# VH-VL binders against SUPPRESSOR-OF-WHITE-APRICOT/SURP RNA-binding domain containing protein 1 (SWAP1): the designs that were tried, part 9

Target 1, 142 residues: SUPPRESSOR-OF-WHITE-APRICOT/SURP RNA-binding domain containing protein 1 (SWAP1), of Arabidopsis thaliana (Mouse-ear cress) (o49570r267to408)
Amino acid sequence: LPADVAMELNGVLGNLNGTKESIKSAKIWFMQRSPFAPALAEALRDRVFAMDDSDRQMHIVYLANDILFDSLQRRTNLHEFDNEALAFRPILGSMLGRIYHFPQNKEENQSRLEKILQFWASKEVFDQDTISSLEKEMKSGP

## First folded at step 20 (VH-VL)

Design d5 (from e3 with light chain N93T)
Fold by ESMFold2, look of step 20:
Structure d5 (fold): chain C 142 residues (1-142), chain A 120 residues (1-120), chain B 107 residues (1-107)
Amino acid sequence: as target 1 above (142 residues)
Amino acid sequence: QVQLQESGPGLVKPSQTLSLTCTVSGYDFTDYYIHWVRQAPGQGLEWMGSINPRGGQTSYNQKFKDRLTISKDTSKNQVVLTMTNMDPVDTATYYCARDLFFGQYYFDYWGHGTLVTVSS
Amino acid sequence: DIVMTQTPLSLPVTPGEPASISCRASQSVSSYLAWYQQKPGQAPRLLIYEASDRATGIPPRFSGSGYGTDFTLTINNIESEDAAYYFCQQYETFPYTFGEGTKVEIK
């Protein structure tokens, strides 16, 4: 991950504030850096693990959702995997698990994470086996 | 079933402050942002701003940010629009509308709107 | 701000025939476009989101198409209850902006 991109990411995540405007702005920034998507996705997961505020953690999940949905809508070659979906697949289970078991607002966050995961299933962001694996990892915890 | 209902004064004098309330029912208040949209007579719709259903964070159209405040009362399932220094050009029907807590960005349910006339 | 231009502003229609409403954006909005129907004294009703996906309970005679800057709402087999005001909304960037609307009337 180039040092300038890492510095920019820190600023973008600092501005993520629970408004839809901030989440869409962060998604636009991320999508302009698609070649770095695997490293950026891993950095998002690392940030969730470092946070002690479940609202801020959930904002990163909403950002991930917007990235995945945007890349799904821009998918131009049905025979290639979506770049951002591939980048997020390995890190989502642990990211969601961290929040799922976080004590602040636990019941509400668990409900919201389950709704988001079902949305991804219904839109075929990931195949059914991947959704099942993510759900299992999420519920088993860190 | 899902309902959104705007309430407030139908007539406001110039320079006064408008206060409108959006009361919602039939769903979990914390699952949807509430947006305010207005429509002047004979004009198109104009997005004014929104509020996060849980944290209360607001986003405003820059056109209104110096005059507009949006707040919520979760225990009453209410969102309140407050707009200062009303002017006759602010005469419009004001709507509230909901937008899911993640993704989406469009409005699956709207209120019926309330007409606010600004005149002396 | 992205300007949304709707044409026509008034559209007389004949029951049983198709009708089309155009919405054009001043910049690309990708597929981030919704269509709404509104009858006098009623709340707006979501018809189409993501340019072409029908909202829950919307009959298949309503369809949307387009990508980028040019979008179309098509109403096949017009029924008398389809007389209403129709408007588009972009949600690619803030602030959200709307078309001026099209009044559809039975002729």
Scores: ipSAE 0.812, ipTM 0.904, lowest interface PAE 0.9, mean pLDDT 91
Fold by ESMFold2, fold request of step 21:
Structure d5 (fold): chain C 142 residues (1-142), chain A 120 residues (1-120), chain B 107 residues (1-107)
Amino acid sequence: as target 1 above (142 residues)
Amino acid sequence: QVQLQESGPGLVKPSQTLSLTCTVSGYDFTDYYIHWVRQAPGQGLEWMGSINPRGGQTSYNQKFKDRLTISKDTSKNQVVLTMTNMDPVDTATYYCARDLFFGQYYFDYWGHGTLVTVSS
Amino acid sequence: DIVMTQTPLSLPVTPGEPASISCRASQSVSSYLAWYQQKPGQAPRLLIYEASDRATGIPPRFSGSGYGTDFTLTINNIESEDAAYYFCQQYETFPYTFGEGTKVEIK
């Protein structure tokens, strides 16, 4: 990751605050750096592991959702290979698992994560085998 | 069944503060943002702002930022709109609507609206 | 702010025929566009989201199309109960903005 992009990411993630405006702004920033998507996705996972506040962890999951969904909409209309789905696939299982087992607000977060996975399945962000694998990894932990 | 219901005064005098309540039922209050949208007579709809039902974080249309406060009472399943310094141009039907805790950004359920008239 | 322009503002329709409502955005909103129906004395009802996806319980005679700046709601085989106010909403950029609405009336 170039040092300037890493610094910008740190600022963007620090500004996530639970409003839909903040999540959408972060998604817009991310999509403008699409060539760095694999490294950025890994950095999002690393930030979730470093956080000790499950609300802020969940904000990063909502950001990931918005990124994946925006990429899906572009794929449909542009016939572009789905860069962001590929970038997130290797890191989502451990990221979700970290939150799933986090003691703060555990039951509410587990319910929300399961709803998000089901939504991704219904929109075919990933195929059913991948969704099943993510769910298993999430429940078994990092 | 999912229901949203706006309540509050139908008449407010100029310069007074408006307080409207959105009471929700039939779903988990903490799973949905509540948005406020208004419609002046003979005009289109205008988004005012929203509140995160879990953490209470708010987002406001900049047009209203200095006059608008949105708050919640989770124990009552209620969201309250407070708008100061009301003016006759604020005469409108005020709606609350819900938006899922992730993604979406559109409103699957709305209240029936409440008319607020601002005049002497 | 993104301006959403609906045409027509009033649409007399004949039962059994199709009808179309246009919604044009002042800049691209990609597919982040919803359509709502509001009958007199009722809450608005979500018809279409993501430009073309029908909401749960919406009959297939309602369809949406478009991408970017130009969007269309089509009602095939107009029925008497389809007389209502219809409006679009963009959710690409804050603040959310709405079209002026189209009043659909039976001729």
Scores: ipSAE 0.813, ipTM 0.903, lowest interface PAE 0.8, mean pLDDT 91
Fold by ESMFold2, fold request of step 21:
Structure d5 (fold): chain C 142 residues (1-142), chain A 120 residues (1-120), chain B 107 residues (1-107)
Amino acid sequence: as target 1 above (142 residues)
Amino acid sequence: QVQLQESGPGLVKPSQTLSLTCTVSGYDFTDYYIHWVRQAPGQGLEWMGSINPRGGQTSYNQKFKDRLTISKDTSKNQVVLTMTNMDPVDTATYYCARDLFFGQYYFDYWGHGTLVTVSS
Amino acid sequence: DIVMTQTPLSLPVTPGEPASISCRASQSVSSYLAWYQQKPGQAPRLLIYEASDRATGIPPRFSGSGYGTDFTLTINNIESEDAAYYFCQQYETFPYTFGEGTKVEIK
């Protein structure tokens, strides 16, 4: 990541709060830097691992969801992952697993993560084999 | 079954403070944001603001920022709109509506609305 | 703020025939567009989201199309129960904004 992009990301993630406005603003910022998507996705995962507040961890998942959905609307072939789907696939299992096993608000977070995976399946963000693999990774932990 | 119901005064005098309550049932209160939307007679709908039912974070249309407070009471499944310094131009039907805690930005359920008239 | 212009504002319809309502945005909202139906004395009902996806329980005679700035709600095979107020909503950018609405009435 260029140093200025990394600094901007730090600010963007610091501004994430519990409002949908903040999530959408962060998504817009991310999509303007689509060529950096793999490095940005990894940075989001790293931030989730560094956080000790499960609400803020979940906000990053909501951001990832909005990015994936936005990129899905641009996908030319639903049988091939778009740029952002490819960037997020390697890091989502561990990211979700970290939150799934986080002690604060554990049961509520687990329920919400299950709903998000089912949403992704229903919208074909990822194919069913990928969704099943993500769910397995999430529930089994690191 | 999912229900949203607005309640509050039908008449408010100018300069007074309005308080409206949205009471919800038939779903987990913490899974959905609650939004307030109003419609003045003969005019279109106007989004006013929203509240995160879990963390209580609010977002306001800048038009109302100085006068509008949205709050919640999780134990009662209620969201309260408070608007200060009411004016006759604020006469409208006020609706509450919900959207899902992630990704959804459109309203799958609305209340029936309550008319608030602001006059002497 | 994104201005949503809805046409027509009043639409007399004949049962059994199709009808269309247009919604135009002042700038692109990509596919972030919803349609609602509201009958007198009732809460609004979500019909279409993401410009073209039918909400749960909405009959297939309702369809949405469009992308960017121009959107259409089509009601095929109009039924008498379809007499209602219809409005669009964009959710691309805050604040959310709505079309003025179209009153659909049976001739």
Scores: ipSAE 0.680, ipTM 0.861, lowest interface PAE 1.6, mean pLDDT 90
Fold by OpenDDE, fold request of step 21:
Structure d5 (fold): chain C 142 residues (1-142), chain A 120 residues (1-120), chain B 107 residues (1-107)
Amino acid sequence: as target 1 above (142 residues)
Amino acid sequence: QVQLQESGPGLVKPSQTLSLTCTVSGYDFTDYYIHWVRQAPGQGLEWMGSINPRGGQTSYNQKFKDRLTISKDTSKNQVVLTMTNMDPVDTATYYCARDLFFGQYYFDYWGHGTLVTVSS
Amino acid sequence: DIVMTQTPLSLPVTPGEPASISCRASQSVSSYLAWYQQKPGQAPRLLIYEASDRATGIPPRFSGSGYGTDFTLTINNIESEDAAYYFCQQYETFPYTFGEGTKVEIK
């Protein structure tokens, strides 16, 4: 990531406090920087791994969801992965796995993550095979 | 089975503080954000603010930022709205409504609303 | 704040006829638009979300369309029970904002 984008990301994530407003603002910021989606997605995963707060980890997942859902709505072909979906696919399994196995609020977060995966499946953010793969990776843990 | 219920005083004097409680049932309290929306008589709807019951994080409409506080009591599945310095212009039906902890930004369930009249 | 403008504000409709309500946003809200029905003395009820998705339990005669700034709620084959106020809501940006409401009256 360019230094300026990385710095801005840190600011955005610093303001990501679990309010719907902060999540939406972060999503808007992310979508304005779509060429960096792969690197940004990786950075989000890395942030999740660096966090010791399960709530803050989940906030990043909520952000990822909003990004993916927003991108879904803009797809020209609903059956083809969009830029953001492609960016998140390689990192989501490990990111979700980190949270899924995190001791704090484990059961609740597992339930929430499963609901999010189901949502992605139902909305066809990812195809069923990809969802299954993500679920497997999530449950296997990092 | 999902239920949101507003409760509080129906009459408040000017300059006094309003306290309303939203009691939720029929679902996991922390799975939905709680929002407050009011509606003056014969008028439209106005979003006031929201709270994440899981962590207690709040968002406010800037219009009310100086007067409005939203808090939660997880032990009672309740969200409380406190608004200071009430004025007759604040006379309205106050609703609490929910949206899901992720993705959803529209309100799928509303309370029945409680009328609050500000009058001397 | 995003201003939501509804037209018309009053809409008399004969049973069996269609009703169309417009909601215009002062700036693009993408598909982040909901419609609510509110009957006298009742709380709003969600009809449509994401501009065109029908909420659970909502009859097929209710439909939503639009993207960006112009949205339409259509009620086909109006029934007497559809007499109510209808509100649009944008949730693209905070604060959430609503239209003025449209009163649908049955002739």
Scores: ipSAE 0.935, ipTM 0.962, lowest interface PAE 0.4, mean pLDDT 97
Fold by OpenDDE, look of step 20:
Structure d5 (fold): chain C 142 residues (1-142), chain A 120 residues (1-120), chain B 107 residues (1-107)
Amino acid sequence: as target 1 above (142 residues)
Amino acid sequence: QVQLQESGPGLVKPSQTLSLTCTVSGYDFTDYYIHWVRQAPGQGLEWMGSINPRGGQTSYNQKFKDRLTISKDTSKNQVVLTMTNMDPVDTATYYCARDLFFGQYYFDYWGHGTLVTVSS
Amino acid sequence: DIVMTQTPLSLPVTPGEPASISCRASQSVSSYLAWYQQKPGQAPRLLIYEASDRATGIPPRFSGSGYGTDFTLTINNIESEDAAYYFCQQYETFPYTFGEGTKVEIK
C-alpha cells in the first residue's frame, strides 16, 4: 500500500468503534480505493490477527461484509465475482478463522460468523464452493 | 415473537428532561442495534440516534447531539433515551426500532411508539 | 444530510387500480432504500428494503424499484387495507433520513 493510503487506513480503523456509522464510513472509504482492494483486504486480515479484542475483530468482519455486499450491489454480472470479492476471497478464511477460534466470546462470535457466511451464500457474494472452502478454513483455524 | 416497547412519561414540561425506555424481547438483545426515531404530529420520521447493545457505542443525529444520550441495560434488555431541555417543538411520537448487527441498516421491527407532549 | 422527497404527498386511489409513489434522493443512495407503511395509531411496518426486496410477509402486490436517486413504490390492485402513509428511507449515509410520507386514500 502507498504510505498515504496505509496511514488513512490506520485512521479509518482507529475510528472503527462498533457503531453502524463507523462501519459505513469505513466502507465508503474502502470503496473509494477499490484499486487497492487486495492490499487493503490483506491489511484488514493482518489487523484482525494483531488484535486481542474479539469485538474489534468482529467490527472488521462487519466492515468486510458491508464492503462485499456493497460491491455485490454494483456487479454488472451477478455470477462473476467483483473486484472486492476477488480481493477478500483469499484472505477471508484466515481472518474468520482467527476470530472463530479466539477465546474471548468464542461461542457467540462463532454463531455470528456462521450467520455471516450464510448471508454471503444466500446473497451469492461467493459461490457455494467458495463458501464451503471459507467455512472449512474458518473452522480449521489459522 | 419480536417485540419492542417504548415506555415513559407522556407529558414533559418545557426545559425538563425526557427519559424513555425501549424494552425488547423475543430475540438476542445484543444481535441488533437499537435506534430512536421520532415523528411530530402530522410530520415525517426523524432519526435521532442509535446504540450497539453489545458494546454500548452510540451514534447521534447532529441535530440532537448536545442534548441526547442513549444508553443500555443489558440485564434488562433495555435501551434508554435521555433528552434534555425539552421544548414544545419536541412534541412527537417516539419510536425505537432495530437493525441487525450486520447486513441490515433498515428497520425490520418497530415499537408501537409513545407520544410525548411537551407543554406547560 | 440526504434529503428524500416523496411525490405525491396525497394519493387517492380506486380499489383495484395501481398506486405509484416516487421517492427522490438529493444524492445517490445506491440501493440502500427502504419503504415503510404506517397506519394511524400504529408503528411503521417494513415493506421493501434494498430498493426492491420485499420484506417477509408482505403481499406480492407491493413492489419497489429504482437505484441511485429515483425510487418507486408500486402497489398493484390496491385494497382498502392499503390505506395508510408510506415513507421511504435512505440508509446509505448517516444520518438516516426519511421522505415526507405519502397518504394513500381509498376512493
Scores: ipSAE 0.874, ipTM 0.944, lowest interface PAE 0.5, mean pLDDT 96

Design d5 (from e3 with light chain N93T)
Fold by OpenDDE, fold request of step 21:
Structure d5 (fold): chain C 142 residues (1-142), chain A 120 residues (1-120), chain B 107 residues (1-107)
Amino acid sequence: as target 1 above (142 residues)
Amino acid sequence: QVQLQESGPGLVKPSQTLSLTCTVSGYDFTDYYIHWVRQAPGQGLEWMGSINPRGGQTSYNQKFKDRLTISKDTSKNQVVLTMTNMDPVDTATYYCARDLFFGQYYFDYWGHGTLVTVSS
Amino acid sequence: DIVMTQTPLSLPVTPGEPASISCRASQSVSSYLAWYQQKPGQAPRLLIYEASDRATGIPPRFSGSGYGTDFTLTINNIESEDAAYYFCQQYETFPYTFGEGTKVEIK
């Protein structure tokens, strides 16, 4: 990531405080920088791994969800992965796995993550094979 | 069954503080954000603010930010709205409504609303 | 703040005929638009979300369309029970904002 984008990302994530407003704002910021989607997605994963707060980890997942859903709604072809889906696909399994196995609020977060995966499946954010792969990686853990 | 219910005084004097409670039942309290929306008689809807019941984080409409506080009591499955310096223009039906902890930003369930009249 | 403008504010409709309500946003709200029905003395009820998705239990005669700034709620084959106020809501940005409401009256 360019230094300026990385700096801005840090600010955005610093303001990600659990309000829906902060999540939506972060999503908007992300979508405005779609060319960096792969690097940004990786950065989000890395942030999740660096965090020791399960709530903050989940907020990043909510952000990812909003990004993916927003991108889904903008797809020209609903059956083809969009830019953001392609960016997140390789990193989501490990990201979700980190949270799924994180001791703090484990049971609740596991339930929420499963709901999010189901949502992605139902909305066809990812195909079923990808969903299954993500779920497997999530449950296997990092 | 999902239920949201507003409760509090129906009459408040000018300059006094309004306190309303939203009691939720029929679902996991932390799975949905609680929002406050008001509607003046014969008028439209106005979003006031929201709270994340899980962490207690709040968002406010800037219009109310200086005199509105939203809090939660997890043990009671309640969200409380406190609004200071009430004025007759604040006369309205006050609703609490929910949206899901992720992805959803529209309100699938509303309370019945409680009319608050600000008058001397 | 995003301003939501509804037209018309009053809409008399004959049973069996369609009704269309417009909601225009002062700036793009993408598909983050909901429609609510509110009958007298009742709380709003969710009809449509994401501009075109019907909420659970909502009859198929209710439909939503639009993207960006212009949205339409259509009630096909209007019924007497559809007499109510209808509101649009954008949730693209905070604060959430609503349209003025449209009063649908049955002739």
Scores: ipSAE 0.933, ipTM 0.961, lowest interface PAE 0.4, mean pLDDT 97

